VH-VL binders against AP-3 complex subunit mu (apm3). Designs and how they scored, part 11

Target 1, 249 residues: AP-3 complex subunit mu (apm3), of Schizosaccharomyces pombe (o94669r175to423)
Amino acid sequence: TNEFFIHVLERVSAVYQPNGKLAFGTVKSDMECKCQISGMPLLLLSLRPGTKLGNVRFHQSVNLKRWKQHPDQIEFIPPDGKFTLASFQTDFATQKSLPVVVEAKNKLDGRFEVRIRNTGKKSVENLKILITIPQALKSVTVTEGNYIFRASKYTHMEEGILEWSVKKLAWTSPALVLTGFLAPLKKDANSTEESSSYSKLEHLDLQYKLQGSTLHNFKVESLKMLNHPDKKSYKGVKHTIIAQNVSFR

## First folded at step 25 (VH-VL)

Design za4 (from z5 with heavy chain T59Y)
Fold by ESMFold2, fold request of step 27:
Structure za4 (fold): chain C 249 residues (1-249), chain A 126 residues (1-126), chain B 107 residues (1-107)
Amino acid sequence: as target 1 above (249 residues)
Amino acid sequence: QVQLVQSGAEVKKPGASVKVSCKASGYTFTSYAMNWVRQAPGQGLEWMGWINTNTGNPYYADDFKGRVTMTTDTSTSTAYMELRSLRSDDTAVYYCARDLGEYFYGVGTYPEFDYWGQGTLVTVSS
Amino acid sequence: EIVMTQSPATLSVSPGERATLSCKASQSVSRDVVWYQQKPGQAPRLLIYDASTRATGIPARFSGSGSGTEFTLTISSLQSEDFAVYYCQQYYDWPYTFGQGTKLEIK
């Protein structure tokens, strides 16, 4: 076999401010490789001209002198099998937007709704929506998927995290909806009487993955064997976006 | 109490633009989405889009993309809708409408219009 | 885009009777339907949201039902103030479209 595979794993972390602006975001990317080329190949991986990998860490086989002079070229002798060629970080504010859109509101009488949709062109997988719940839940309904409430064990309060899990959200799917009601607060610790007071929900987090890239202008252009320039090899390149911690606070 | 007060009627010629204002009072302006809906005389309602009053990000219905601009001034609790390249079939009453319920911070919302402005008649004729 | 079709276009009913207004979606909209009432010269008024939940201050004679593609607004024991145009709107998917309206008239 004479093949070299590159899987770019792009892990996104982002925090949005109360006014909806991105407060902070980073993409931690790993170039995971699988070498099925025989012998001791000297490889040159060329990225899109002008590409610079910020805060990069390379596999020990990478020729760092060449990279310092030509930041869009990575020269290396790969180990056989699986290895990580490079790890780098970028500012999410300058990258492509994520495809999962969330809409939510606090309604009357402790009612709240969270809606999600996929505006991209690839299915989203392993979607989790984590909703911070400030008081006891009365009921929850979802149009798809499962939910679990994880109470805080250290506060001795009714608060916790409502986790909504959806295995797959296709790009052609209609919006998925979670509807919930908060239980009214008790008027005192020993009372069975209910108040009309409800806390507002303010925070949620997303986690998911999909095939594709969020990186702006990052592209593997070519792979060449320098010590055997006449020998052909096949390269396969794919990207996976992992929305690891996308917070709305 | 919640109140939405719109600017007065306008008469425009084809090809001109119009900017309608909607001043909100009685609630926290930046906590609720603002929508724009129009109604031609004797006709039904047509949703034009909405604006996130906290971020200033508008979302336009396809039929109005490229001709409409929605903005806000949070210091005066006022939303604006500007429609450009007017034609005679743009003659309508234009309403601002508040969405029901408050945002989750940083997330979008969807229309359920609990309070409406009084409407602004825009007449487009030669 | 999702088409909301209301029927009938005009409904003539006597005061004190029951009116049933229909709204059909061109595809499932789950429960994401609102109903508005509009009297001549006035802005619309929110009646029902989430298909069946009465808005604040709406009399109990108004009720909504339905899910998926079929929705109804029922007005029991009609009052003279109830003669108006009624609109449904879906908020399931972009663009958030209205029905064409049903005019409720005195028979």
Scores: ipSAE 0.149, ipTM 0.589, lowest interface PAE 4.6, mean pLDDT 85
Fold by ESMFold2, last read:
Structure za4 (fold): chain C 249 residues (1-249), chain A 126 residues (1-126), chain B 107 residues (1-107)
Amino acid sequence: as target 1 above (249 residues)
Amino acid sequence: QVQLVQSGAEVKKPGASVKVSCKASGYTFTSYAMNWVRQAPGQGLEWMGWINTNTGNPYYADDFKGRVTMTTDTSTSTAYMELRSLRSDDTAVYYCARDLGEYFYGVGTYPEFDYWGQGTLVTVSS
Amino acid sequence: EIVMTQSPATLSVSPGERATLSCKASQSVSRDVVWYQQKPGQAPRLLIYDASTRATGIPARFSGSGSGTEFTLTISSLQSEDFAVYYCQQYYDWPYTFGQGTKLEIK
């Protein structure tokens, strides 16, 4: 059908500040392609001028001589069907923000709450909030989604990770709330009421998927067929951010 | 018993600064957010911002950015709010208020003020 | 910023009767509303948080309800100590604004 598809996947591990801005992180990226162009096309993929791909590994068909001379150009003869054109690392843009804002607190008598909002203009998909639970968990309620408690195998205490899963967090959605209650520690009868009968929750992490967005200044500018310059082929370029490990400081 | 004790009333001239203290007792100071709220005579309440008492990081409402500094001294369990370049419409009672929830480390919080200081009247007059 | 509008400005009610105080947000604030009581010369007192949860030590005659843009504080059998000014506050978005207050007076 004379079509070439590029899916740029940006896998992010990041640290957020309390105001929802990214502070620091790493991005590991892949260009996943699907070639439906017949013959032996010689393709030139041009990236935004000045783009530098860190720690890049290319498909065997890539002309390394051209890339070394012009690091924002990738010349190759694609195999038919699906293949990975490049795997690389890109620089992090600290002024960009992701659309998920989290607020949380420990309340009285082992109660805790986690609130999560989408402040962007696109839906967040496959949202998972991972809450570190330092003692036995009594109960959980959520305004949306599902939860699973996965006990740690490192201790006989009932510590673990509470996973809250939301398939889609629409940008028009009100804040979603998880409310949980810890079971008292065995020392509870001899403990003071503040902070001593219930361990303080301190850590949570996020995972999610955001389609149609890029965290970096990476962009596919053009795709040209060098050996048939008069031919026009359809190209589709899709960007997906996968937030794999997002924490807070 | 949770208690927040603020410094005494102050009279200031326009252009001066004021620093109000709020000494906390009866709880772990570094585990709960401290907020500042003011109330002009005969008027409602206005939230000014909060400080993370564990990290020392302040967060200011936009109307006060550039004029306010919030700090803590964890050794004395005391929060401070300094307002600079005072104007006559800064005349108000200034309250410190504790948020009722303990932090998750590095995660933001939201206001539910369960204990308040007694208030500090700041009068700004020519 | 989100404007919280309370009505009425003053409500005159006889002891033993029910009082209903309204708080309206300029945009949806989900359930992110707290209510405070303030007596003359005193700091505010937390009554209700999370729109409907009573704070520690608050009598059952106080109840809160609502979501989105409309919130209500109800006092079901007024006592003499309940005549005060009542404020709502939203915590949905920065800055965390208060309503202007409703003064509850003896009729």
Scores: ipSAE 0.392, ipTM 0.669, lowest interface PAE 2.5, mean pLDDT 84

## First folded at step 26 (VH-VL)

Design zb2 (from za4 with heavy chain Y105S)
Fold by ESMFold2 at other seeds, fold request of step 27:
Structure zb2 (fold): chain C 249 residues (1-249), chain A 126 residues (1-126), chain B 107 residues (1-107)
Amino acid sequence: as target 1 above (249 residues)
Amino acid sequence: QVQLVQSGAEVKKPGASVKVSCKASGYTFTSYAMNWVRQAPGQGLEWMGWINTNTGNPYYADDFKGRVTMTTDTSTSTAYMELRSLRSDDTAVYYCARDLGEYFSGVGTYPEFDYWGQGTLVTVSS
Amino acid sequence: EIVMTQSPATLSVSPGERATLSCKASQSVSRDVVWYQQKPGQAPRLLIYDASTRATGIPARFSGSGSGTEFTLTISSLQSEDFAVYYCQQYYDWPYTFGQGTKLEIK
């Protein structure tokens, strides 16, 4: 075969305030490559003109002198097969927004509800919603997927993490809903609670992946073989967004 | 005791604007979304939109986009709905209504309106 | 836009009898249905949410049931104060549309 594949893995870490505003976040991107070009090709990968990669770390085969002179060009001799060409980091605040929207609220009598929507144009995969539960959990229902409650090791506290897993969330799907009920708190004169009924939920985390890019204006423009310019080769470029540390708190 | 008190009735000409107020008391104003619903004479209820009282971000039903502005003043615990370019078919009683639940992420409405204002009659006549 | 259709438009029932009000959605709305009661000159009152859960302070004679496209509000032993207009509303998808109402009146 005579092909070179580039898979840009974009790992997003973000913290949102309860009102849905981004407090801070980063995208750590890895350019994972697979070389199926025979011989010892000297390759020049060109990015959209003027593109600069923040805090970039390159594979040992990259010509750093060319990069310093032209920071949108990566010259290298690839190893056979799979390797990581570059790793770089960007501020998420300047990138495209994530498509999963969360609405979560505390209701009456210890009831709480979490609604998840996909506002993008691609299916979201391996969705996990991690909900911090501040007291005994009575029951849970979900419209789709599975859940597991992982209580803390400190058994008399009854706190824990409720993990809701959904394999795929299509962009045309209605909101997915988790409904839960807390057990009441014991009444006690020394309680820090405003009443002896229920604590409020305060924290939620998301994990998921989807095809596509969150990077603003990043694009692989071309791949040229410098030492055999008349030899034809083909490139494929794929982007995957991995939301791994997305918190609401 | 939760209470929502709205401003008084208004009479307007076509093309004018009206601004209805809704003052909340007895709860933490910024913890619950505020919704606006209207009811034309002899007709059913029509949802107009809602506002996140913590951020001030509104969401408007499609039929009202471009003509409606929803705002809040957190210092007075008051929500406002302004409807512009009034037509005769905007004659209705306008209600504010509180969302039942306290949000901890991505405030929205689940039309579980547990407390309603008394209503404000807006009459549009030429 | 999801259309909510209530039937009958008017239901005449004697006190002490059972009343059954229907609400049908133009597409599945899961269990995302709310019922309100409205008396003349008053704002609506929340009765039932999540299709079947009674709101705080609502008497046990009120019950809701259904899922998908068909929903029912049942009042098992009508009291004189129960004669009013009843609205259903879906919150499955925006806009959160209301049914046109069912008037429950004395036979």
Scores: ipSAE 0.017, ipTM 0.500, lowest interface PAE 7.3, mean pLDDT 84
Fold by ESMFold2, fold request of step 27:
Structure zb2 (fold): chain C 249 residues (1-249), chain A 126 residues (1-126), chain B 107 residues (1-107)
Amino acid sequence: as target 1 above (249 residues)
Amino acid sequence: QVQLVQSGAEVKKPGASVKVSCKASGYTFTSYAMNWVRQAPGQGLEWMGWINTNTGNPYYADDFKGRVTMTTDTSTSTAYMELRSLRSDDTAVYYCARDLGEYFSGVGTYPEFDYWGQGTLVTVSS
Amino acid sequence: EIVMTQSPATLSVSPGERATLSCKASQSVSRDVVWYQQKPGQAPRLLIYDASTRATGIPARFSGSGSGTEFTLTISSLQSEDFAVYYCQQYYDWPYTFGQGTKLEIK
């Protein structure tokens, strides 16, 4: 009935070095709202005191005068239903770490192995591991989930992307493992001769989501109706981390 | 081609410390994790822990936490294991062992030890 | 932690015969098992990894099998150099534990 819902979607883009250190990253956050308050409420959303939103873009209903004087307060008259209240960006290097850890090796004779662990305290959902394959793929085995191989049509080496999909990775689960074999390289594109050499895998990308926040200094503290101060409204606040462009060299 | 050469045997008294070295050659030292495994006389193998040779971050088995320090010197391709507060039941041969395979993403180890050092006998007696 | 139990503790076999060594995990370890051979006075040697894959330079008479909780190492047509102690190790979950070993002796 008299409710206002806030869903903070935190979209992480990051590049990691082979040793697991973060090279750089950004978090693009959207405050998606749903207004179920009747009438024309004048709302004041208060963030954690002292919060400053970088590179912010507001819904047209936001009182920019108040924002400039009090950057941790957002005053607005919401439209009916769903809308985006604000969009902002932060440097991921100053935020909480992502929970999915990857260990990936080139082994002997074109064999490779990728291990994925959830080191957090929340289940990871819709996990996709995108592995760049530099030559023909002989076989793949996974301990959980499904895989498909999308070959490039512009190559003589049958390169492509191996996509490994896992619906849910619980924080208590042991590591998930993908094992694969590359087919041997041929001496040239039209030869029937094979070599014992193999290109090495070099790139891996992750996509996933989980409940929670990676933002270090961001929290919605309160929501008040300024034009009806004695009237209560129920606020629901939810955070979702979306790892969408997480790359490993 | 790949070689792991360890420091020589040592005799120690209870309560002392020992530091064993493991010099690697024939491969890119920082691309492979280094593990330490010990074997008491007439007994089986006991995994002690491992070190990320690129970052220098060690990871210890619970039985050794608080008593062991693992380090590396990447300029000499050498790993070190120091065990403190020695007891008579620490008498063992101590091995360094390399993981199979070269990392292309991530950090860690999953032991498929394809090359081992020759072992270093540490004797603890009063 | 995961306990790896090897059996038998000692196996006496004549040269030319088959030896079958067992390794049982206290919980499923998928196929995350390696086998090592250790001769007296020597460092261990990697025989089998990923439960069934022979390491480089390992003779075809060595084979590994199993998944989940039960794993075997089979040595067909035993040679004199095969009499040694054999260890399994799991790498499914930390800490990565060894079995206690099986000693393969000449009957």
Scores: ipSAE 0.012, ipTM 0.468, lowest interface PAE 8.7, mean pLDDT 84
Fold by ESMFold2 at other seeds, fold request of step 27:
Structure zb2 (fold): chain C 249 residues (1-249), chain A 126 residues (1-126), chain B 107 residues (1-107)
Amino acid sequence: as target 1 above (249 residues)
Amino acid sequence: QVQLVQSGAEVKKPGASVKVSCKASGYTFTSYAMNWVRQAPGQGLEWMGWINTNTGNPYYADDFKGRVTMTTDTSTSTAYMELRSLRSDDTAVYYCARDLGEYFSGVGTYPEFDYWGQGTLVTVSS
Amino acid sequence: EIVMTQSPATLSVSPGERATLSCKASQSVSRDVVWYQQKPGQAPRLLIYDASTRATGIPARFSGSGSGTEFTLTISSLQSEDFAVYYCQQYYDWPYTFGQGTKLEIK
């Protein structure tokens, strides 16, 4: 068959301020392709007019002079099978935001709670919530999914990372909740008396996958075979957002 | 020491508006959600909504949408609730109340109100 | 929306005795229930949160229990200062509704 597949992967890291505004964010994107076209086709991939790719690195087969003249066109001779056509950075679209929202707080007597919800219109997959724990955990309860505590092996304080994993967070779901309790600190190394003090949780991160959505207005418009202009070929285009590190300060 | 101090009692005519203030002290104002709750004479408590003190974004209970405006002034650590188009069944004591617990990521509400203002009586009569 | 129904509406009890106040949710609210005490002319006071956790400074005679749809507040060995109105509230789902209250009065 004469098929060419394009998978646009957007790898996102973001930090949101307490007021909900983006403090810092990067989108590192790859165009991963699979060529099932026989021979040595000369292909022209046309992007949405006006598209600009930031800090782009192309596959060695790309005609760089053509791209510099027309930044929304990529001319290349693909290898057989899988390859990466381009790696680049894109800007966040001003009207888009990531769909997973977290509300997390320290409560009385070492209790803390993390609530998550999906504000988008598509299910979120492979959600991980990484919670920095400053002292020993007493107990954890989750409304969905599973968890594991990975203690730091280089400290005496029983601190570590609590990983909460949820396979799927539907946009129709009520908020999912993790509730945890810290164990009280000892007053002294030689004391049996427990302190009433608890360290505060200060940080968490999110990781997840979102299929079929983009953070920008990137679009593949056409694919043409220049050395056989009337020969038909099939193109398939997929978009995936991989949120690698998303946090709220 | 945590304290919430509200503005004084008010008497209003039907159709008027009222703006109640709630000044916070003794804690980091922007780390705790602020809620508004009212109580008609001889009646139970009615939750009106809350405001995200970090963003200034309010969230209103359905029964109050369109008539209420909640705001904050972070420089004075003060929350405000304005209720418009008053009618006689709006006669009540209006309370501000903060959520239990200091947020460390995102600010929302799930009310466990550990500190309350003293209440502000609003009387609506012809 | 979730309806919280308290019973009885009024409970008459002698000092030194036990009081049991009930709060029923119209659907499961997990453990997302709080209890408040309100004395005449005063703002409400947080007693119990997370269904059973006593707030700081609340005497040990107050205890909460329950999960799902049925919740109770128990006051052992009633004191004269315990005669007040008690409210439950759920925070499982929006809007976060109160029960109508139970008045605890001296017999």
Scores: ipSAE 0.176, ipTM 0.588, lowest interface PAE 5.2, mean pLDDT 84

